# Ledger of designs, part 7: VH-VL binders against DnaJ homolog subfamily C member 27-A (dnajc27-a)

Target 1, 260 residues: DnaJ homolog subfamily C member 27-A (dnajc27-a), of Xenopus laevis (African clawed frog) (q7zyf1)
Amino acid sequence: ALRIKVISMGNAEVGKSCIIKRYCEKRFVPKYQATIGIDYGVTKVHIKDREIKVNIFDMAGHPFFYEVRNEFYKDTQGVILVYDVGHKETFESLDGWLAEMKQELGPQGNIDNIVFAVCANKIDSTKHRSVDESEGRLWSESKGFLYFETSAQSGEGINEMFQAFYSAIVDLCDNGGKRPVSAINIGFTKEQADSIRRIRNCKDSWDMLGVKPGATRDEVNKAYRKLAVLLHPDKCMAPGSEDAFKAVVNARTALLKNIK

## First folded at step 18 (VH-VL)

Design y58 (from y55 with light chain S31N S93K)
Fold by ESMFold2, look of step 21:
Structure y58 (fold): chain C 260 residues (1-260), chain A 121 residues (1-121), chain B 108 residues (1-108)
Amino acid sequence: as target 1 above (260 residues)
Amino acid sequence: QVQLVQSGAEVKKPGASVKVSCKASGYSFTNYWMNWVRQAPGQGLEWMGWIYPGESDTNYAQKFQGRVTMTRDTSISTAYMELSRLRSDDTAVYYCAKLIAVAGTWYFDLWGQGTMVTVSS
Amino acid sequence: SYVLTQPPSVSVAPGQTARITCGGNNIGSRNVHWYQQKPGQAPVLVVYKDSYRPKGIPERFSGSNSGNTATLTISRVEAGDEADYYCQVWDRKSDHYVFGGGTKLTVL
C-alpha cells in the first residue's frame, strides 16, 4: 500500500473543498475539524492495479490561516491548485501561492518533484468567464503542471483530474521520488510562453511587434522575423501559439500597409 | 528576535561603488526573498531588486540593471547590495526588506533600519 | 511598467477619518499593500492584501480595493498616525514591485 500526501491550495472561496467533496462523496474520513483551517482526511483509491492510501489536507485559503497552513507543506507529493475562472484575481494569485509553498519548503525543498494539478474551476456557471482556457493552460503547462477545467457544481472534469493526478503521483513514486523526464519536458520554452502572454495583452500592432510608432519597414520586418521563428506552430507547442502567430502576421501586414 | 541590521552610513565620491550589508537573524535566511529599496531625500520608496539567498537568483529593476549587484553569504545570514558608478542622484537611504508570501500575494514584512549613502564632490 | 498614483498629502482633524487613495489601471484585480513611514524610520506594514491587518496594527486601520482605486482608511485618527503612507503592488508583466509616490498624512 503506497501512502501519499496531497494538499489543496488557492484563494478562499474558489471551490477547493467542493471539488474534494464532490470526488470523495462518502469515502473521505475527516480527522481534523475545519475550525483550525485544515480539513484533513484519509481515503483509499485504486490506480493502475495498486491500492493507494491518500492523506488529503484541504487547506483554507484565507490569510488568517497562514500560520496553520505553513505546517503542512513538508513531504507533499501532490498539490491541487484551484482558481475561479470567473474571478481573474484568483488566477493572478497563483504565483503567490507557489511562492508561499516555496518559502516554507526552502531551497532544499523538492517543489520541482511535486505533482501539481491546476483546476480552472467554474464556481458559478452563469458568470462570464474572465480567464480563458488558453491563458490558464499556458501558465500551468509552462511550469510542468497538469491543467483541468472543472465544475464543482456539475462535477465536470473532477474525476478526470483526480485520475490523472494520482496516476502522475504514482509515476513520481515509481521514479524514486523524481518526476519522469517526459513530465518535465513541456515542449516549449519560457521565452515562447512569455511572448504569447505579451502578444495577448498588447495594445496595438506597434506594441505587438515591440517597435516604436514610426519604425521603418526594415525594423518592422526584423521584429516580425524574430517573433515568427519563435512562435511558428511547427516549432512552438505552447497553448495559444497558433493564435499568437496569426496575430503577429496580421500586425506586420497592418503596419507595412502604412510604410513606404 | 527577528531583525535585519544594516551596515553604517557611507560617504562616497561620484564614480565610486558602495556595498551595503544586511544581516538577518531570527528566521530562515535562505527561505525568503531579500529586497533592496531606496529613498532619496524628500522622495518616495523605489524598489531596486531582490535576491533569493537559497539559490542566489536575482531580479533587478530595469533602472539599475548593469549598475547593481546583489549577493549574499549564507554562512553569516547576510545579504549585500553593491551599486557602482555612483552619481549624486544615488544619494539616498538604502533599505533591505524581507519579502513574505501569504495567501497568494507578497509584501515586505520586515525592514532594516536603513543605510544612508551620500554621494558628493 | 505599472504606475500607482497617490495624492501628495491629506489633512485631517484628530478623531476624524482619513482616506488615502491609490490609483491604478484595474488595481481592483491586484493585491494592494500599505506601509506607514514616520520621519527617520523604516516603513511599517499596516494593511496587506487590500484589507487585512498584521498583528499589532489597530482595528482603526482598514483598506478596500475595487475598480481603479484602492483606499487606506484610518478611523479616529490620532496625532501618532501622522506619517507618509505608501501603497504597493507586484506587477506580473515586469515582475517588479511598485510603490505609489506616497501620501503625507497631517493631523491638525
Scores: ipSAE 0.690, ipTM 0.861, lowest interface PAE 1.1, mean pLDDT 88
Fold by ESMFold2, fold request of step 22:
Structure y58 (fold): chain C 260 residues (1-260), chain A 121 residues (1-121), chain B 108 residues (1-108)
Amino acid sequence: as target 1 above (260 residues)
Amino acid sequence: QVQLVQSGAEVKKPGASVKVSCKASGYSFTNYWMNWVRQAPGQGLEWMGWIYPGESDTNYAQKFQGRVTMTRDTSISTAYMELSRLRSDDTAVYYCAKLIAVAGTWYFDLWGQGTMVTVSS
Amino acid sequence: SYVLTQPPSVSVAPGQTARITCGGNNIGSRNVHWYQQKPGQAPVLVVYKDSYRPKGIPERFSGSNSGNTATLTISRVEAGDEADYYCQVWDRKSDHYVFGGGTKLTVL
């Protein structure tokens, strides 16, 4: 039987423990040292006709527990990385969580050979959403991470997340501890992802096309064609590409309306 | 003892280059980003860039692109910052600073003593 | 590029409370760190992640962050607290570290 190690990561109060407990029900046998900020348990899952024994470390996200967390990063096969869709700062912190792990694994660790499942969690289903799905999905998939919309209250997405998560870990183990080629190929380039993010956050049509106010018709059309080729839905499969492409088309139309 | 110890003060002419060293001790040098921050006389702190000693990755502030090079020698736990084509407004104290990532954020938890670089004709 | 603004100076009497502000657009959604720099010395971290203190920093140092303002608070100010104070964030868009302009705390 295959034995794997899984940890949770993310800010305090984003619902990490709730997701784990909802999935595990009574199969999570707690072997407590909760006063140190780590809930440890073992569970069994069945993936592709194999029984897998999973060691789960549910790690507290508070800075106080950093000196404890730093001892649990090594030899990890999977990470459940959680943020709260209602609190943008928890999403903004995800890069910092990856950095903590990279820092503790050191240069010999290879974070690219660890399976990440990003959970866009809905802690309070009545709270206004502040991180839209395409933004979270783009961030996750551009890094080669799995992405799921989850709710511990409703159970939304939790079983689907764990199924895909464990399946990806099994594939990793079957590939000698390296991610399969299919999992590395995300279907879009860094340039495409960066352009979508920039277009989402631009202030006006001039900024969107990357031209100075007062640009000529030829300059506007040249900038437009470059972005249109890059972002066309048939050539760019990144999350949010269709909306970005529409925005670029509309920006061109708006600018050319005021140029003879 | 955890510390960062920098090379001594330097006086340079405009157009020259300077290379400042920063020797780390008491922690795993290759695990943490090393940053360089400068401070002109009577001015505030200005971030210049970082190097990740474990992989030689660098990231430079736009103002210094093309003029700064950050390197390291992991065998002696030492980071280096070289600034070329010096001008008088590069006169400053140059600090190395250790970056630590904790709980979703980064900050500078350890600073070198600073190296004064004076650029004068 | 993200901009942090600090008042150039703050004056307080010994034993009183000093409040040093750091302004930024929606800074409350970011993690703010504070450094103390005494004359002729390197900066020293005094508050990180808005409100946490490193080991060895007196409890009279505290911080808060909401809306467009982060604040470093020093209660029962002593003459030895006279220094420059800098706020700092990481900016995800640029992947750069940004410092405020600094605030000189004068203890009269």
Scores: ipSAE 0.663, ipTM 0.845, lowest interface PAE 1.2, mean pLDDT 88
Fold by OpenDDE, fold request of step 22:
Structure y58 (fold): chain C 260 residues (1-260), chain A 121 residues (1-121), chain B 108 residues (1-108)
Amino acid sequence: as target 1 above (260 residues)
Amino acid sequence: QVQLVQSGAEVKKPGASVKVSCKASGYSFTNYWMNWVRQAPGQGLEWMGWIYPGESDTNYAQKFQGRVTMTRDTSISTAYMELSRLRSDDTAVYYCAKLIAVAGTWYFDLWGQGTMVTVSS
Amino acid sequence: SYVLTQPPSVSVAPGQTARITCGGNNIGSRNVHWYQQKPGQAPVLVVYKDSYRPKGIPERFSGSNSGNTATLTISRVEAGDEADYYCQVWDRKSDHYVFGGGTKLTVL
């Protein structure tokens, strides 16, 4: 039987354990070691008519458990990376979590051969959503990660996430532990993604177009044309591209009205 | 013992270049980002950039773009920072510092002893 | 660019509590780290991720972060605590590491 190792990563209180518990109801024999900040579980799942034995390590997100976590990164085949959609700081910390893993595995650790499932969790929260779906997707897909909207409370998206997650790991294993080339084909370029991120975080119309305040009409038009080609709906499949394109159109219009 | 040991003090003329070395020991040199931070006399800390020794990937502060080059020799666990077109205002103590990622954030957990670079005509 | 603001100096009597502030726009949503630097020495990490202490750092050192202000608190201040203190954050937008201007703590 195929054996796989899975870990969870993310800030404290983002709902990592809740997601796992929700899925594992009646499926896992829980062995929680509170003293070390790791909850260990073993389960058998059926994926593509194959039985898979899954070892899941739910890791605490607190800094004082770093020395414990660093021992569990090795030989990992799948990562459930979780953030809270109502707390932007948890999303912004995801790069740091990846960095923690990278520094433990080193340059030869082949992080590219690990399946990542990003869970935008707590979508049921009555609180204001601070991280848009498009932002989460853009970040995740740019890295070749799977992306899911989840609610540990309602169970929404959890089964779908785990099914896709395990399926991807099986495919990885069947491919000799290497990520299939087909999975690497991101439908958009780094430049497109960077442009969308910049546009989303811009302060004004000048910044949005990437021109200096007081730029000439020609400079504005040139910058617009470049972005229009890059972000055109027919050419760009990146999450958030449509909104970014509209924003660029509006920015150009606004600037040209003020430039005599 | 985990430590960073830097090269000795340098005196340079304006327009010249300086290359400072930082030798790491006691940890996996290639696994952690090495950073450079400088401090002018009587001034605060200023981040210059980082290098990931395992891949030679670099990120420089905008202020130093085009003048700073960070390199490494993995065989001897040594990082290098070269600053060109030196000016008097480049006079400072230069530190190498190890960056560590923990629980979604980054901080400097290990520092070299510093290298004084004096730029004078 | 993201900016961190610290008072240039803080004075405290031995045995008293020193509070050093670090101001930044919505700094409470960021993790703040603190460094101690004594004259002629390299900086030393004293608080990381707002409120955690590295091994070997006394319990007298603590940190908090909320709103627009992070605070390093040093209780029962000793003469040996006289130093410059720097706050530091990571700026995601620029991918830069940002230091405050530093605060000189004087023990009277």
Scores: ipSAE 0.909, ipTM 0.969, lowest interface PAE 0.4, mean pLDDT 93

Design y58 (from y55 with light chain S31N S93K)
Fold by OpenDDE, look of step 21:
Structure y58 (fold): chain C 260 residues (1-260), chain A 121 residues (1-121), chain B 108 residues (1-108)
Amino acid sequence: as target 1 above (260 residues)
Amino acid sequence: QVQLVQSGAEVKKPGASVKVSCKASGYSFTNYWMNWVRQAPGQGLEWMGWIYPGESDTNYAQKFQGRVTMTRDTSISTAYMELSRLRSDDTAVYYCAKLIAVAGTWYFDLWGQGTMVTVSS
Amino acid sequence: SYVLTQPPSVSVAPGQTARITCGGNNIGSRNVHWYQQKPGQAPVLVVYKDSYRPKGIPERFSGSNSGNTATLTISRVEAGDEADYYCQVWDRKSDHYVFGGGTKLTVL
């Protein structure tokens, strides 16, 4: 039987353990060692008519457990990376979590050969959503990660996530531990992604178009044309591209109205 | 012992270049980001940029883009920061600092002793 | 650019508690780190991720972060605590590391 190692990463209280518990229910024998901040479990799953033994290491997100946690990154084949959609800081911390993994594995650790499932968790609290789906998806997909909206409370998205997650790991294993080329085919460019991110985080219309305040009509139009080509819905499949494009259109309109 | 040891003080003329070295010991040099932070006399700390020695990836502060070059020699666990087109306001103590990622955040857990760079006509 | 604001100086008598603040827009949603710098020396990490202490740092050093203000608290201040203290964050938007202006702690 194929044996795989999976870890969870993310801030405290984002629902990592709850996600795992929801899925595993009777299948997960929690052996939480509070002293080390790791909950270890073993489960058996059937993927593509194959039995897979999964070792799950649910890691605490507290800094206190870093000295222990750092030893568990090795030989990881899958990562469940979790944030809370209602707490933007948890999403913003994801880069730091990846960095922790990177420094522990080192340059030879081949993070590219690890399957990542990003869980945008606690979607049941929609009234206070602070991270849009498009933002989470853009971030995840730009890195070649799987992305899922999940609610550990309701169970929404949990099974789908795990099925896709395990399937991807199996494919990885079948491919000799190398990420399949098909998984690398991101439907959008880094430039597109960066542009969308910039547009989302811009404070004013000048910044959105990437022109200096007081730019001429021609400069504004030139900048607009460049972004329009880059973000056009027919050409850009990146999450959030449509909204970004609309924003750029509006920004141009607003600026031109004020430019004599 | 985990430490960063920097090269000695430098005196340069305006328009010249300076290259400061930082030798790491006691940890895996290639696994952690090496940063450079400077401090003008009587002033605060200013982040300049980082290099990831294992991949030679760099990120420079916007203020220093085009003037700063960070490099490394992994064989001797040494990082280098070169600042070109020096000005009088570049007079400062330059620190190398190790960056560590822990639980979704980054901080500097190890610092070099600093290198004083004086730019004077 | 994201800006951190610190008072230029704080004075405290020996044995008393010093509080050094670091202000920033919604800084409570960011992780704040604190460094101590004595004259002629390199900075030393004293608090990381808002409230955690590195090994070797006395328990007298603590941190909190909420709203728009992070605070470094030094209890039972000693003469040896006289130093400059800097808060630091990572700014995701610019991908820069940002330091406060620093606070000089004087022990009277």
Scores: ipSAE 0.894, ipTM 0.966, lowest interface PAE 0.4, mean pLDDT 93
Fold by OpenDDE, fold request of step 22:
Structure y58 (fold): chain C 260 residues (1-260), chain A 121 residues (1-121), chain B 108 residues (1-108)
Amino acid sequence: as target 1 above (260 residues)
Amino acid sequence: QVQLVQSGAEVKKPGASVKVSCKASGYSFTNYWMNWVRQAPGQGLEWMGWIYPGESDTNYAQKFQGRVTMTRDTSISTAYMELSRLRSDDTAVYYCAKLIAVAGTWYFDLWGQGTMVTVSS
Amino acid sequence: SYVLTQPPSVSVAPGQTARITCGGNNIGSRNVHWYQQKPGQAPVLVVYKDSYRPKGIPERFSGSNSGNTATLTISRVEAGDEADYYCQVWDRKSDHYVFGGGTKLTVL
């Protein structure tokens, strides 16, 4: 039987353990080692008519367990990367988590051959959402990661995530441990993604269009045309592209009203 | 012993270039980002950029774009920072610093002893 | 660009508690790190990720971060604590590492 190693990554309290526990109900034999900040589980799952033996390591997100975590990155085939949609800092820390893994594995660690499932968790919270789905998806997909919205509380999205996650790992294994080419086909370009991110974080209409304050009508129109082509709904499938396009249209309109 | 050892002090004329070296020991040089931070006399710390030695990937502060070049020799675990078109205001102590990622954040856990670069006519 | 603001100087008597602040817009949502720099020496990490201490750093050093202000607290200050202290964050938007202006701690 195919054996796979999976780990969880993310800040403390984002619900990593809850996601795993929710899925593992009656599926896993858990063994938690509180002293080292690792919860270990073993289970058998059926994916694509094959039996897969899964070793899952739920890692604590606290800094003092860093020296323990670094021993578990090796030979990892899948990562469940989790953030809380109600706490933007947990999303912003994801790059740091990836960096931790990278520095532990080194250049030869082949992070590109690991399947990542990003879980935007705690979607059940109705009080405040600080990270939009489009932002999380854009970030994840730009890196070739799988993206899921999940609620450990309700169970929403958890089974779907694990099914897709394990399927992708099986495909990886079938491909000799290399990421399948099909997984590399991102439906949008880096330039598109970067533009969307920039537009989302712009302070004013000048910045949004990438022109200097006081730019001429012609300069504004030229900048607009460039972005319009890049972000046009017919050409751009990137998450958040529609909103970005609307923002650019509005920015142009606003600027032209004030330029004689 | 885990340490960063930098090259000696430099005196340069305006318009010249300076290349500072930083030799790492006691850890896997290729696995961690090497950064450069400078400090003008009596001033604060200023981040210049980083290099990932394992891939030669670099990121420079906007202020130094076009003037700074960071390189590495992995065979001797040494990082280099070259600053060109030197000005008097480039007079500073230049530090190499190891960056570490822990639990979703980055900080500098190891520093070189610093290299004084003086730019004078 | 993201900016960190520190007071230029703080004075404290031996045995007292020193508090050094680092201000930034919504800095509480960022992780703040602190460095000690003595004259003629390289900086040394004293607090990382808001409140954690590296090995070898005395328990007298602690950190907190909330809202728009991070604080380095040094209890039972000693003469040897006289130094410049810098706060530092990572700015995701620019992908830059940002330092505060530094605070000179004087032990009276």
Scores: ipSAE 0.910, ipTM 0.969, lowest interface PAE 0.4, mean pLDDT 94

Design y59 (from y53 with light chain S93K)
Fold by OpenDDE, look of step 18:
Structure y59 (fold): chain C 260 residues (1-260), chain A 121 residues (1-121), chain B 108 residues (1-108)
Amino acid sequence: as target 1 above (260 residues)
Amino acid sequence: QVQLVQSGAEVKKPGASVKVSCKASGYSFTNYWMHWVRQAPGQGLEWMGWIYPGESDTNYAQKFQGRVTMTRDTSISTAYMELSRLRSDDTAVYYCAKLIAVAGTWYFDLWGQGTMVTVSS
Amino acid sequence: SYVLTQPPSVSVAPGQTARITCGGNNIGSRSVHWYQQKPGQAPVLVVYKDSYRPKGIPERFSGSNSGNTATLTISRVEAGDEADYYCQVWDRKSDHYVFGGGTKLTVL
């Protein structure tokens, strides 16, 4: 039987453990070591008519457990990376979590050969969503990660996530531990993704178009044309591209009204 | 002992280049990002950029783009920072600093002793 | 670019509590780190991720972060605490590491 190692990553309170528990109800023998901040268990799953033995290490997100957590990154084949859609800081911290993993694996480790499932968790929260789906998806897909909206509370998206997640790991294993090349074709370019991110985080219309304040009409139009081609709905399949395009159109219009 | 040891003080003329070295010991040099931070006399800390020694990937502050080059020699666990087209306002103590990623954030947990670079006509 | 603002100086009597602030737009949503720098020395990490202390740092050092202000608190201040203190964050938008202007703590 194929044996795989899976870990969870993310800030404290984002619901990592809850996601795992929700899925593993009656399937998982949890052994929680509170003293070290690791909950590990073994489960058997059937994927593509194959039995897979899964070792899951649920890691605490607290900094105090770093010295213990850092030893569990090695030989990982799958990562459940979790953030809370209601707390933007948890999403923004994902880059840091990836950095921790990279740091611990070192240059001999290859993150590209690990399957990541990003869980935008707590979608059941009725209060305030601070991270849009498009933003999460763009970030995840741009890195070749799987992306899922999940609610550990309701169970929404949990089974789908794990099925896709394990399937991808099986494919990786069948491919000699290398991520399939097909998974790299994300349908949009880095430039497109970067542009969308920039537009989403811009301060003003000048910044949105990438021109200096006080730019001429010609400069504004030139910048607009470049972005329009890049983000055109017919050509750009990147998450958030439509909104970004609309924003660029509006920015141009606004600037040209004020430029003599 | 975990430490960063930098090269000695430098005196340069305007327009010249300076190359500062930082030798790491006591940890895996290739696993951690190495940053450079400078401090002008009586001023605050200014971030310059970083290099990831394991892949030779770099990121420079916009202010130093085109003038700074960060390199490494992994065989001797040494990072280098070269600053070209030196100006008087480049006079500062230059620090190498090890970055550590922990629980979704980054901070500097180890610093070199600093290298004074004086630019004078 | 993201900017961190610190008071240029803070004075405190021995045995009292010093508070050094670091202001930034929505800084409470960011992780703030603090460094101590004594004259002629390199900076030393004293608080990381808003409120955690590295090994070897006295319990007198603590941190908090909320809203638009992070605060380094030094209780029972000693003469040896006289130094410059810098707050630091990472800016995701620019991928830059940003330092505050520094605060000189004087022990009277």
Scores: ipSAE 0.884, ipTM 0.963, lowest interface PAE 0.4, mean pLDDT 93
Fold by ESMFold2, look of step 20:
Structure y59 (fold): chain C 260 residues (1-260), chain A 121 residues (1-121), chain B 108 residues (1-108)
Amino acid sequence: as target 1 above (260 residues)
Amino acid sequence: QVQLVQSGAEVKKPGASVKVSCKASGYSFTNYWMHWVRQAPGQGLEWMGWIYPGESDTNYAQKFQGRVTMTRDTSISTAYMELSRLRSDDTAVYYCAKLIAVAGTWYFDLWGQGTMVTVSS
Amino acid sequence: SYVLTQPPSVSVAPGQTARITCGGNNIGSRSVHWYQQKPGQAPVLVVYKDSYRPKGIPERFSGSNSGNTATLTISRVEAGDEADYYCQVWDRKSDHYVFGGGTKLTVL
């Protein structure tokens, strides 16, 4: 008889409602609780010998800042955060959705003790992917969030996401409403994650190594050594570290050819 | 009324420090990020950093790292920006600005009136 | 760091349309906000997230963002629209907030 509140967040038309409907089948009973344009319902799920009653809020419109948003975010145990892999803007907006939640809950809201599951949703499998898996996973895992590749159209990944999501919520509840230490260990440092993001988005090889144009061979090699130690795949478990390490190696090679 | 009211103009010598205050009213001070932005005479806007007053988290622009400190006093809903080792090119109007997040985006919805800081020998 | 480029000035006759550009590498993938600053005053938001208008901003103000250029458009320009206009983005790479250099709109 464990009762939890879950909300979904993300831009319109990223498939939030479809993901919920595919998992819940006919167990989702919609209710209208307010005139604020959000969908509200309840469902029952079974997780490892336990029956859990879930109150689900699905954001269908733009809630107002104070009367609507506070009720939507308050007392939440889990968040399903969705973007469309084919539309980078929906991924870029995720930080804004998190900022809104933090803003509405305030410092007293204990947002760090809420379970987040990020769904990289494939709405249109015929469209080229704009956000690669390693970028989405790095963003998610660096924040301590669960990450899943999903398809609302095919159902791929949805059951796996919800099983992990609810299991993590149960663990949270069993730990007095605080996230277990094991759930917050991500296997890489903020410095490693920031470096990988920076390298992915660099303008040129000088920028990638963090040296000024006109740097000497010694300066290039010194900058390279620091990054190589930081990002080496044997020592860095961050998503995208292998690609970042190879990019750094290639940048060093390119720069050394130009210096003489 | 929702407003940000800043401390008065200051004149400083090179090498000194300045601490500008920004008092918030009419909203929940601890819930919203507070940014600092400066503007040299006749020049554009330059972002300096932010503080989240509810948790004292800060983020500073690289240019000011090591010289700027942003703090707050939640009991009087006031944010502070302190800039040390002042130079003549720090002469500017310093603004505080409230960040609001809405539906996947965020922007500065409210600005203080600005504080002129003049650095001259 | 990410750079936003604006023309230093734009002149327009009253009643005509002003277009103020903000250039940036792949700026179309970013949310662009526009601020108006009149002499001696703090900036005021006039457009956010490329094309949305805050409450109280006349419908004459509009915006677009595609490719490498975002544009603030002011239709039927009035003398009261004379101001400096700044575009602004958030740069995820540096986690910094970047302003354009500003554009002085003059209504002749």
Scores: ipSAE 0.555, ipTM 0.807, lowest interface PAE 1.6, mean pLDDT 85

